# VHH binders against Serine/threonine-protein kinase mug51 (mug51), part 5

Target 1, 306 residues: Serine/threonine-protein kinase mug51 (mug51), of Schizosaccharomyces pombe (q9p7q6)
Amino acid sequence: MPALLKINKKKNGQTKIDRLFSKRRKTSLAIEKNHSKASMCTGQSPLNIISYNVPPLIVLRNKTIRNSIEVLVEEMFRDIQMRQQTNVLVAQCPRMIVETQLIGLFQSNYTSVAEELEQSIRTGDIRRLYLNRSDKFCGESCLILRPEFDKLFTYYLCKFKDQEHIYTLIFKLHKLLIENPLPSYTSEELKFNWEERRLLISMGFLILAGTDSYGISLPNLGIFTHILRNSRNDLSNYLKKRPYREVIESSLYNRNVSVACKKKNEAFFGWKFRLCDAIGAGLVDSFMTTCGRAFRLTKKGLEMKF

## First folded at step 19 (VHH)

Design u2 (from t2 with H52R)
Fold by ESMFold2, look of step 22:
Structure u2 (fold): chain B 306 residues (1-306), chain A 124 residues (1-124)
Amino acid sequence: as target 1 above (306 residues)
Amino acid sequence: EVQLVESGGGLVQPGGSLTLSCAASGFEFRYYMMAWYRQAPGKKRELVAGIRYEGDTVYMDSVKGRFTISRDNAKNSVYLQMNSLRAEDTAVYYCATDLHGFSDTWYEGYFDLWGQGTLVTVSS
């Protein structure tokens, strides 16, 4: 689908000039190209696509899945304004990623790391969490590193320390997840009776994903999905109003400053976090232009409302 | 001071209507989901209605179609409009939120900020 939108020098009348590689003509051609590039970067004409082979949004020295999650988490609130650093949603948001952000981060290389992810889940280093009861995020999962997951569990153990039945239930679940880490569980693997499983579902620690298949969740994931929903809606609405539903990367970063000023009580993820999410969720395509990296709303991105 | 204060309770005849209000202070109200619970004498508290910070609502089965929860973030308030009241609706009504845990489930044990309650009596 992206290949049909490729623009090159042969189709833009510029081909004849570019085929004449002369230093004297290069000076005139460079001036003409710079003028055309500036005009295209202002949105007056469709962007001139030169490649769908796009450099990564984040350059990783260490390409392990664990480090990839850590780096994405570092990008969660990178672009936050100084006044927003004390925002309660930012402070309380679980530090985790949407699993498909790894597709946005690794793109064509994702297949080579997928086995590492599954092994990390089975060792318990990474936990797959399911977004509970949200039809807007149905079929989406998140990844959280063990230290952050354990920290959140410790909060609930402390909260219920004087309610021995509830404390024991949460403790037993946490211990099971540490000792027998799996992507999902059957009732036999969980070793809880029916009433205990129903209580854990109502508390937000389990989600029933099938007849006898339980996913793991947490009671406070709504903070994350709230910011994610806002971030996706903002990007989609911005692109819907742009010529050809495209935008140069730098224009998005400038929008972040404007949005933060106008919506000071609302939180958004940082742009690299948001763009990895949008690519991984299939909401935008990325490509290189004569004006730099750009993004364009897909059919899915145009049609979805969050 | 961090608190929730309910008002609007009273005596009403069966089939009547009443509007409860809950005023919040001392925290950024718009970021929290809010719930109305009720407790009849000798009974356990039960969820009546809830509203999330983005506006999604939930209702117990026996009040669906009769009660409406709403919020006004500019006034830091949540409301419960109660119509077609019945004797079984007699209870103390409480406003609540999970101030510290930010739970998005309705499990009562998460709620750590409660009002003092307002009595609703549906007599005869």
Scores: ipSAE 0.686, ipTM 0.868, lowest interface PAE 1.0, mean pLDDT 82
Fold by ESMFold2, look of step 26:
Structure u2 (fold): chain B 306 residues (1-306), chain A 124 residues (1-124)
Amino acid sequence: as target 1 above (306 residues)
Amino acid sequence: EVQLVESGGGLVQPGGSLTLSCAASGFEFRYYMMAWYRQAPGKKRELVAGIRYEGDTVYMDSVKGRFTISRDNAKNSVYLQMNSLRAEDTAVYYCATDLHGFSDTWYEGYFDLWGQGTLVTVSS
């Protein structure tokens, strides 16, 4: 289940995704309209939905894909950077995003953004990375900007500087990826023999995406997926415990203080990063209420465990 | 003090069992995957079993069904339960992690923190 295939299906299935979200919003709107007036914002009844047309979670002056990724990366550790117990995870986590966060960020404009993204991958400005352990994140891929990608490769070149065989292999791969950027590669396009490809897979730089299709990965993506899993589980578990599985946005932002006191050994992404992820992955819906912006678990969000 | 300390090795008869322990200190253990490697005299070190921080495990083929790796984040420890031991399991067993690179791949070259090892001898 390569990310390219899933992105193509999402792109080609944009109408199906839109119909799914619209159908859920219609059902939720009808229910919440009928019940919300009597309770105001007390939690005894569903929140009073004003609109499913919500302002963006992040306001972008520069709407290019590159800037969108940069801004999302800035949100990765906005809340968590102030906690001493998690600073090693902040320092070591690759600076990248889940590709579907662009759906959460751009929503109705995603189709044009997806086209620009594919062009940026082919210029080499942005790399699509496949997660080494994709079964928990079925068909999800990540996006990393060229400078961060090069920095991570430089780490491995330095690590293996005294092992010429390994150094040369990593160097050749990095050079090929820079000089001939593609969304994925066939064995012919990679220009590595079978033993070299097998070694690169074992090292975590390549992932088989099909019979003769290779995706690119990195050996250290596990810390990113760990924090992502924690972030998704925390949000879904919190919402599952609430009446109607919904919450006002301001209540989420205050939650970080109480969670930090209780779960000092866990790391979480910043709330805007987490919410773009949750919306883009279809785990929550967003809407405006008389009490401000709110979020509700979808059926997918209720049923998934990370 | 950043270290890994193995224990639980010893002499055991074929078909017997041992539990190896690896105690970690000086780093936030829960965020790291842990591996057990072994090395018999004159042979290359090989991966025996590994466990990721989320609990997913891997085993070499010859030990599947006989060995079980587990971790206890509250005790900063990883364990290797070794059952149905055979003569070919005789080796020094090492606990390892990638302290600086945070690799999530079992390629031995990534591991930069190793214990000093514990000897397991399977002999009648």
Scores: ipSAE 0.699, ipTM 0.873, lowest interface PAE 1.0, mean pLDDT 81
Fold by OpenDDE, look of step 20:
Structure u2 (fold): chain B 306 residues (1-306), chain A 124 residues (1-124)
Amino acid sequence: as target 1 above (306 residues)
Amino acid sequence: EVQLVESGGGLVQPGGSLTLSCAASGFEFRYYMMAWYRQAPGKKRELVAGIRYEGDTVYMDSVKGRFTISRDNAKNSVYLQMNSLRAEDTAVYYCATDLHGFSDTWYEGYFDLWGQGTLVTVSS
């Protein structure tokens, strides 16, 4: 007599999974309703948009890519009150930009800039670096001028002068990068064996950019990424609290960086640098109003977790 | 004075637990990655665990699931919680940081500030 498998009667079929999804839908609807209510309570009307054609944040005398990078680098710390603690961070921060900051600088006129950038990379005047932090920072392409790049390599050569193997490896890499400036390298193009490549990755000079593709990085870019993330996070959090997630540029500048300085997670970049970064990263849109230039947090900026 | 000072080492039985502490002074601790290294007698120094200034962590394979590195920026301290200790964990444990490079890599050559070490002995 075959044991009748008691088909456990499907009580009221909302699977635990359906309850989790229904709760998530209710929470998402509640968040949407709460966001709609929070926008309704401040009797403030959205900013009146005059134009989406916004003048550049930084007026460049010369619109070359080189000059643009130099000016952005100058803006990195322009508005920062230098405290002793800040001085150390500033001193150690690489003098580079995120490539997308050029979008923030040129906005709709970026097409012509892209061609010049590629040429400058090919000539070796500008080095493209890759920041790949899988844990908290989505890979970014960064740009550094050759003199600054070489200075950093010199620093590392000096640091490892007593370690012949490492010194030689770094030296060979630097030489290769000078002789054959590429945005990325195959294993064949690098002319390093597997052990050497592994060591260079471990040292932070190379990153994996794909199958048999290597990007160039630097070992001390952590401080830059930290400050950059803090910058983005601070701006995003600020805008999230604003009516309609908007702010006038003048109001943003008057935001006493001093108040931010009291909090442990301070942004150490200047405002123009930060805004170029945020625009380029797609976190913030810029537009013109009757009150001047204004910024709005984008959907991407709202959803981004730092 | 810029320094790292380890504490918490001692004798422990196999399967026991121990928490190491490293107190930092003389620099802005919150912006620096911290690492624990160990050196057993007759062996090379090896990375045990690391924590970046952003809070992400790394562990050597033999200690994964047993050891936990953490930091308290308010106390300028990094900690190594060691559970399920084994005889092979016997070593001098060192706290280290990259004071000058702000590197985000765990290559030993970047670490230029070291503590004096604390001895951990795991024995029945």
Scores: ipSAE 0.390, ipTM 0.711, lowest interface PAE 1.1, mean pLDDT 82
Fold by OpenDDE, look of step 26:
Structure u2 (fold): chain B 306 residues (1-306), chain A 124 residues (1-124)
Amino acid sequence: as target 1 above (306 residues)
Amino acid sequence: EVQLVESGGGLVQPGGSLTLSCAASGFEFRYYMMAWYRQAPGKKRELVAGIRYEGDTVYMDSVKGRFTISRDNAKNSVYLQMNSLRAEDTAVYYCATDLHGFSDTWYEGYFDLWGQGTLVTVSS
């Protein structure tokens, strides 16, 4: 039985992303308060925190969700040129983002993001994809633009063109998703029988998110999750070794460049993409210092094992 | 050359053990999920076990507790340890991977690289 992804459903009318933003805000505020107290007791951080108003990692021309995804996707592939051998793997990843990267990108300016995202999903401009992996990414979702999503479906249609039953099933699903774009589907909304749904789950197009709740996925998300996991592990491990588990942005960038050059066999996304992910996932906090932006490993980042 | 080569098949008595090996070449093995399939005479090919690049494993119900899939990335190899073999385990065993899709699912249709297979016969 495919592991039932405990997709955090809407609790109290809030979307998953709303809850994440709310939690992140609370956590950040708590950390800021605690850190200020801790720094008084254990000694001042050598980075000297001067501001909690951290500018976004990426400057957005237009603060639209679509544009944000586009920019993040560009950042995802930006550093590929530095890693020739692993570039092939990164290049094969779908052009998508982790939904929580919007938190990393917008930080405190998240209030309008959730609403816009929901609207974009319901209009079909953006698709929410659930990662169908083990407990490591349980409940995490990705966002992909409609054109990219359709390209991937087309690929699978072509792949199974000689298998009439499978082709028809995938085609019907694609058509349904186009005609009725939703963040999740009931069995009634899917209009597939049990066998068809089971097959689509086995094929990786559907994920059972709860009782009679299905999320959309894609079968080829494995490499993306792998690279993402490595990204989070690498950053976490690096910060664990740093004094106060902190690093300034310039140092982190230089380290990233160094790693890219030295670890030719490891695939990584672009550094800004990785940072947005880490921040969004709550593994890392960003703050301002006299030397510029800095990052701190959170308790969550410390405890998480990937 | 991109290929999978199975080995280790043979005749074994019921209750016996056998280890199958699959050697991969021509691709970055560590990033690919690997699977063992088997096909018994007159039966459809079926997934026996799978292992993802991160080490997660899947087994068909009939082999759970008896078979163990493992991988050695340094040797570009995947293994299937088969214990407590039964007559119904008699089949040609194939090693497979998805080279192009990086699929995260164990649907046979995604596997596009197959070995030639190795015969396992369980008989008294």
Scores: ipSAE 0.468, ipTM 0.765, lowest interface PAE 1.0, mean pLDDT 83

Design u2 (from t2 with H52R)
Fold by OpenDDE, look of step 22:
Structure u2 (fold): chain B 306 residues (1-306), chain A 124 residues (1-124)
Amino acid sequence: as target 1 above (306 residues)
Amino acid sequence: EVQLVESGGGLVQPGGSLTLSCAASGFEFRYYMMAWYRQAPGKKRELVAGIRYEGDTVYMDSVKGRFTISRDNAKNSVYLQMNSLRAEDTAVYYCATDLHGFSDTWYEGYFDLWGQGTLVTVSS
């Protein structure tokens, strides 16, 4: 069995979380610059926002998180065939990374990876997208704490450039979130009128959290979460039925979606993404066999309810 | 090629029925929400009906009970059955989806793939 590497050491006396938040505080000017760029853009051009393609390494190093997010954003505009393989919704993955997940990534050695898995992550074959021990995804409102959240807002600003009112709303919201990040906001704190709030809800930037309480979200985040959960559930269920709760990667890729899932018209991510997520979430471990890479359901994966 | 192609539009009398079809190609149709929009002359484009990948539907109020959106994933097609057509239903009807992801909103701005549209004229 290959040696396992523990993830997340302190660097220069600071935790990854500390560094993350430090960066967040320092990014105000950068955000303004991004907004400026967005206002000047002639259309949706993720390439204008994202300047480099680095192999995704979302979990192991916080420095690479931004890069990983950028790569994911770029994937939205990649070849259609590629998108089909991984599910186009992969590009929305950053929207699911909330505070608790970040904490899971940065504070504790919740998981370890085999050396070969690390290599796979570095090469982009397998990505570790999530790292937490929670059984459920945290609320979308916590997304505001991610520095990379700014990239997504920039994307939307570009997307809605020609709609001045929408652009202004998104811009204003983004500024608010940067200046005053909260898990929820009152109408007074948001400083949006009813129509504006309604619009932002309809667009997916706000969620109703209670009476005069609004959470922050991103467009399509709800459906992303749903699909992600389904994907986890499907994978887990499949592995539960396998001998030793293991499967060879090649065999897994050839697996069809369950009939039950089909009947419910449920959507799933591509296998690579699903595995990345499952590994990151601690539901599945990867190991090498003579037949290639294999995956096994962990105790957490076995016990987790979706 | 990634595309949506509408068909089925035409001239119909008030009270008549028409079925629009939209054929999708170039993407995994079954995972995407589909929407019908319409734009009447001099008016803004508006959502007529939407269907999610799960099969749940949404309608604008004025067409509720008259129009039915449905999808056939095997045929990569979405349909709009229009009954009891009225003059005010006259518009170019567009099929749309969000190729950048699975959409959970019906805001027009998120739809990035559109058909060319099909004209529906309701006139006596």
Scores: ipSAE 0.020, ipTM 0.356, lowest interface PAE 5.4, mean pLDDT 66
Fold by OpenDDE, look of step 23:
Structure u2 (fold): chain B 306 residues (1-306), chain A 124 residues (1-124)
Amino acid sequence: as target 1 above (306 residues)
Amino acid sequence: EVQLVESGGGLVQPGGSLTLSCAASGFEFRYYMMAWYRQAPGKKRELVAGIRYEGDTVYMDSVKGRFTISRDNAKNSVYLQMNSLRAEDTAVYYCATDLHGFSDTWYEGYFDLWGQGTLVTVSS
């Protein structure tokens, strides 16, 4: 049985997962055929399936939060789409993730998800999936049992339709996730051989979670979360340098976004999304001034390390 | 037009150096990971090096320490500096990217935009 990378081993106070969120490292493209070492896709966080059927509890809906999230998500993807730089896959995956993550992000301290999301889980409408917690980004969640998820897999199946072996693997994986959702899988539970697992890892569908433990991931998930983190960090760092840690919205829009986009005033995410995300995450507060809307870094934003 | 155009290939002696360039157009280059692939005669295409939008890089083992991938976003270009070239480095080199989005994987199947390739021949 192949040796798996111990993602829970801490180095300099950070787990492998934490490091993946904070900093990308150079990796080897070499395919190791020995069972002593396994490669993993860098930059991706494993998704943990928490529950499909949550015990019934009284859960309140928060329509306001839901609406806000929907608007936020729409704004984000509008911006991306307007640039015509990404296809539906790039949009759909993040959209699905963001829609669910933001529900959690709007909750205090990232310790829970929105009640209405929980309700949806309880009713069986959705399955709960979480990104692994890290020091840098906590409380991320994703909906697995959603049309968007299925569409995503459908896209991949279509994309690799002419590669039978890949198609088969993706199909089997999707089926597994639907039929047997688990936080992690052993090799036995996956029913994929070593080469197949390697391939799925390389493709971004699996991630090493421990000895004979595989987490589920999605292509582009790592980079997406990294971009999101960078977005937050960029805004936070900027505000830290501002008087009173405040900025007028109009001034902010003219700011150079260095971390996320590496180009002046060309953010990956739209400003509305970025600001709403930051607000939702509790990093920034909005308030009105005589000069217009302004934003202030919160204590949480100040203390947060990205 | 969305395209990648490689240049810089040629004949070089063993131990020599060569720099390949790939010029990108038609998309927001800075957001995309770029990769160099190569295909030797009778062999499968293989990933040589990759660079993400953040600037982190990956290399195949056989080229580590010899090859360097870099990018210039201002020029919409990715480069492959090849030093200490060997006969086994002889191949057509391709630059590639995944226009579907911001890929975090280096699986060849995700790359949907390819250059025409540039031939590198290492021979005495």
Scores: ipSAE 0.078, ipTM 0.464, lowest interface PAE 2.4, mean pLDDT 69
Fold by ESMFold2, look of step 20:
Structure u2 (fold): chain B 306 residues (1-306), chain A 124 residues (1-124)
Amino acid sequence: as target 1 above (306 residues)
Amino acid sequence: EVQLVESGGGLVQPGGSLTLSCAASGFEFRYYMMAWYRQAPGKKRELVAGIRYEGDTVYMDSVKGRFTISRDNAKNSVYLQMNSLRAEDTAVYYCATDLHGFSDTWYEGYFDLWGQGTLVTVSS
């Protein structure tokens, strides 16, 4: 919940700034287009922005939150190269999304989506997971569908099946999450004593999200955050080196990531997954140009290094 | 063969230094966090230091400032530099990782791959 509120404020602020910026840029870019159209498409001049009203990165026939998560998960490793298919991180990565990718996917329509998301969490169809704050993700949250969450939880139940105290604790937690799904929990709502909560925190199933506010996590989310960090750093570093910190979308999809090719053990998310994340996290803005959709590194994206 | 092999233990005087090494084989070392645990006779095994695959480190309070954990992914090795050694540091030191679960926490129950241990004795 804290991450969702923060993201909404940033999106509104970026929209206002971009709207004002677009008004000034439109007149300037029109003049520049007349003199340098060919050089703009080669990257020698700023892109000619024609609109900040951008089509969605992924066209959804079914706009439910569940389907939106499923479609984003399908994009996680869509661009994987053959040599990377045996990468253990790709195989073991939890299939989930960063919550703010819904902002990147729905953009100005996100407000109505937020209400549906909260309902889906309450029914237990979707589980909000909190990333470890020491991972430098500052209270970011993820969304996982019930079947994937249950699969991951079952692994830990099997792992500890012969350690009755630990098994019972994990079983009790899993049962609570199924029977009383909430975005976060107080100590009273969890119905665990202090020792049990401390143990669950040390094991990575709970994270303290505030005074008497507990988020749910899993012990293996570091795989996801590792690939996410790689993906964000790669995009940010690439844009930092571009003229005007901008790039045409088609150039991204045609780009061969030299570092990933040379680092056979390195993994990145697929481009549509990455771009929804970058927009939702406020690292890039998107806009339409005479050469197609393009992206520009924001001030936040320029300043952050994961 | 999947294994962790510690080396570098021995007898050292208080205030001395020692470097422990842990060589990994049989898995993609760079993807795993690594930990040093120690166990003194009659005591519970305890986390000494850990290093995540991205390089972030943790230390138990009593060794902060004296011990340094590091890793060399090219050599598939993790190291524990131990300075200003004290009698209380006497223990068998173990290198460990969570090979199958990819845990991101230091809960000892997740660690399923352990070395044989190397004895560090700090006396006289």
Scores: ipSAE 0.701, ipTM 0.873, lowest interface PAE 1.0, mean pLDDT 82
Fold by ESMFold2, look of step 23:
Structure u2 (fold): chain B 306 residues (1-306), chain A 124 residues (1-124)
Amino acid sequence: as target 1 above (306 residues)
Amino acid sequence: EVQLVESGGGLVQPGGSLTLSCAASGFEFRYYMMAWYRQAPGKKRELVAGIRYEGDTVYMDSVKGRFTISRDNAKNSVYLQMNSLRAEDTAVYYCATDLHGFSDTWYEGYFDLWGQGTLVTVSS
C-alpha cells in the first residue's frame, strides 16, 4: 500500500499520535489529546494510531503464491488448544485458504500477487474453488494447492470405486481439470451432458455461477465454511464488545486460552489465519499504535452476519 | 456406540400432526448436517428435509409449509415436525448423515450413517 498521510483523531474516539498535536496549546484540546497511555493500553481509551502502514502479519522468505498458501495453511490450526487437537472438524477440514487472505497477507503488493496467482491457476498448480450453497459466503472463492485437491479427489474415487457410472464421471472431471485448468467452465468446455452436470452439481463438484458458467467446488467444503463462520463471528463479537471496537494484537493471541472458547467446544482457525481473512474480507482495519499493531472493526465488519 | 435412533412414528389420521425425533450418539453431533429421508412401499427413498450444522434448512416441495426440521445440539437430536399429514406421507422415515465424508450436499450416495427407520402411517 502507498504511504498514508498521518491520521488525526476523529470524534468517534479514534486517537492518533501526531507532531501537530504536541504543538497545540489549547486547554480543552490538550485535555482530550492527553489521554493516559496506561488507560489506552487497557482499552479504556482510544488507541493512539501512528500509521496505517503496518508490517505483514507473516514474514515470508519465499514470496511465491504456492509458498504463501502453504504458510497460511500451516497457520490454520496453529493455535489449537490441546483438547481441540483431536477435534474431528480439524482433522477433516480441507487445507485451503480464502482467496482474499492474500490481500491480508500481501497488502500493498497484492496486485503483483494477483497476476502470479492467475498464472498458477492456468498451470494447474493452484485450483480456485467456490464455496458451495452458502448465502453467508456469496461470491467468495478459495484456493487449494494441487496435492490437497488431488487427495480429495482420490478419496471420492475410492468411495465410489464400485459404482462405475459415478466413478467414471468423477474421474473424467478430475482429468479435465488437470489437463485444461480454467477459472470457470462453460458446458462446452466441460464436455458433459446436462444430466451429468446436474449430477456433479448435486454431488458438490460443480457450482453454477452464471447462465453457462460453472465453477469448481468440492463436496466437503462445508467444514471449512463452518470453521470460517465461527472464526469470523468470534472476532466480530469480541470487537463489538470493546469500547472502541479495537484491540492490540497481543491481546487477541492471549485470548485462545479463554474460558468462553473452552465452554463452546467449537473449532476456530489460528489467529494469523483469521486476521489475514478479516483484513482481506474488509471486516477489520489494521494499524500501528503506541501499544503495537492493532485492529478495529470496520463498518462492514460491524454490519455483516456470518 | 455410533448410531442414529428414530422415534415418534405411528398411525395418524389425515390432517393430523406428528413429531419425529432422531437421537444421535457416539460422535460430535453439532458438526454434522442431518437429513430426514423417507421410503414408501415400492418407491425409491427420497429426501424430505435437511438441516445444516449452521441451521440452514432444505425441504422437498411437497412438504414445504407443512414440515419443519429443527435440531437441538445440547440433546444431540434432530426433529421433524409434520403437520397437515396426507396419505402420501405414509412411509418409513430415516435420519441420516455423512459421518466420514462431511458432505455439505444432499446427494444420498454420501450418507453413510442411517437410523433403522420409524414408520409413519396416515390413514382413516
Scores: ipSAE 0.647, ipTM 0.846, lowest interface PAE 1.1, mean pLDDT 81

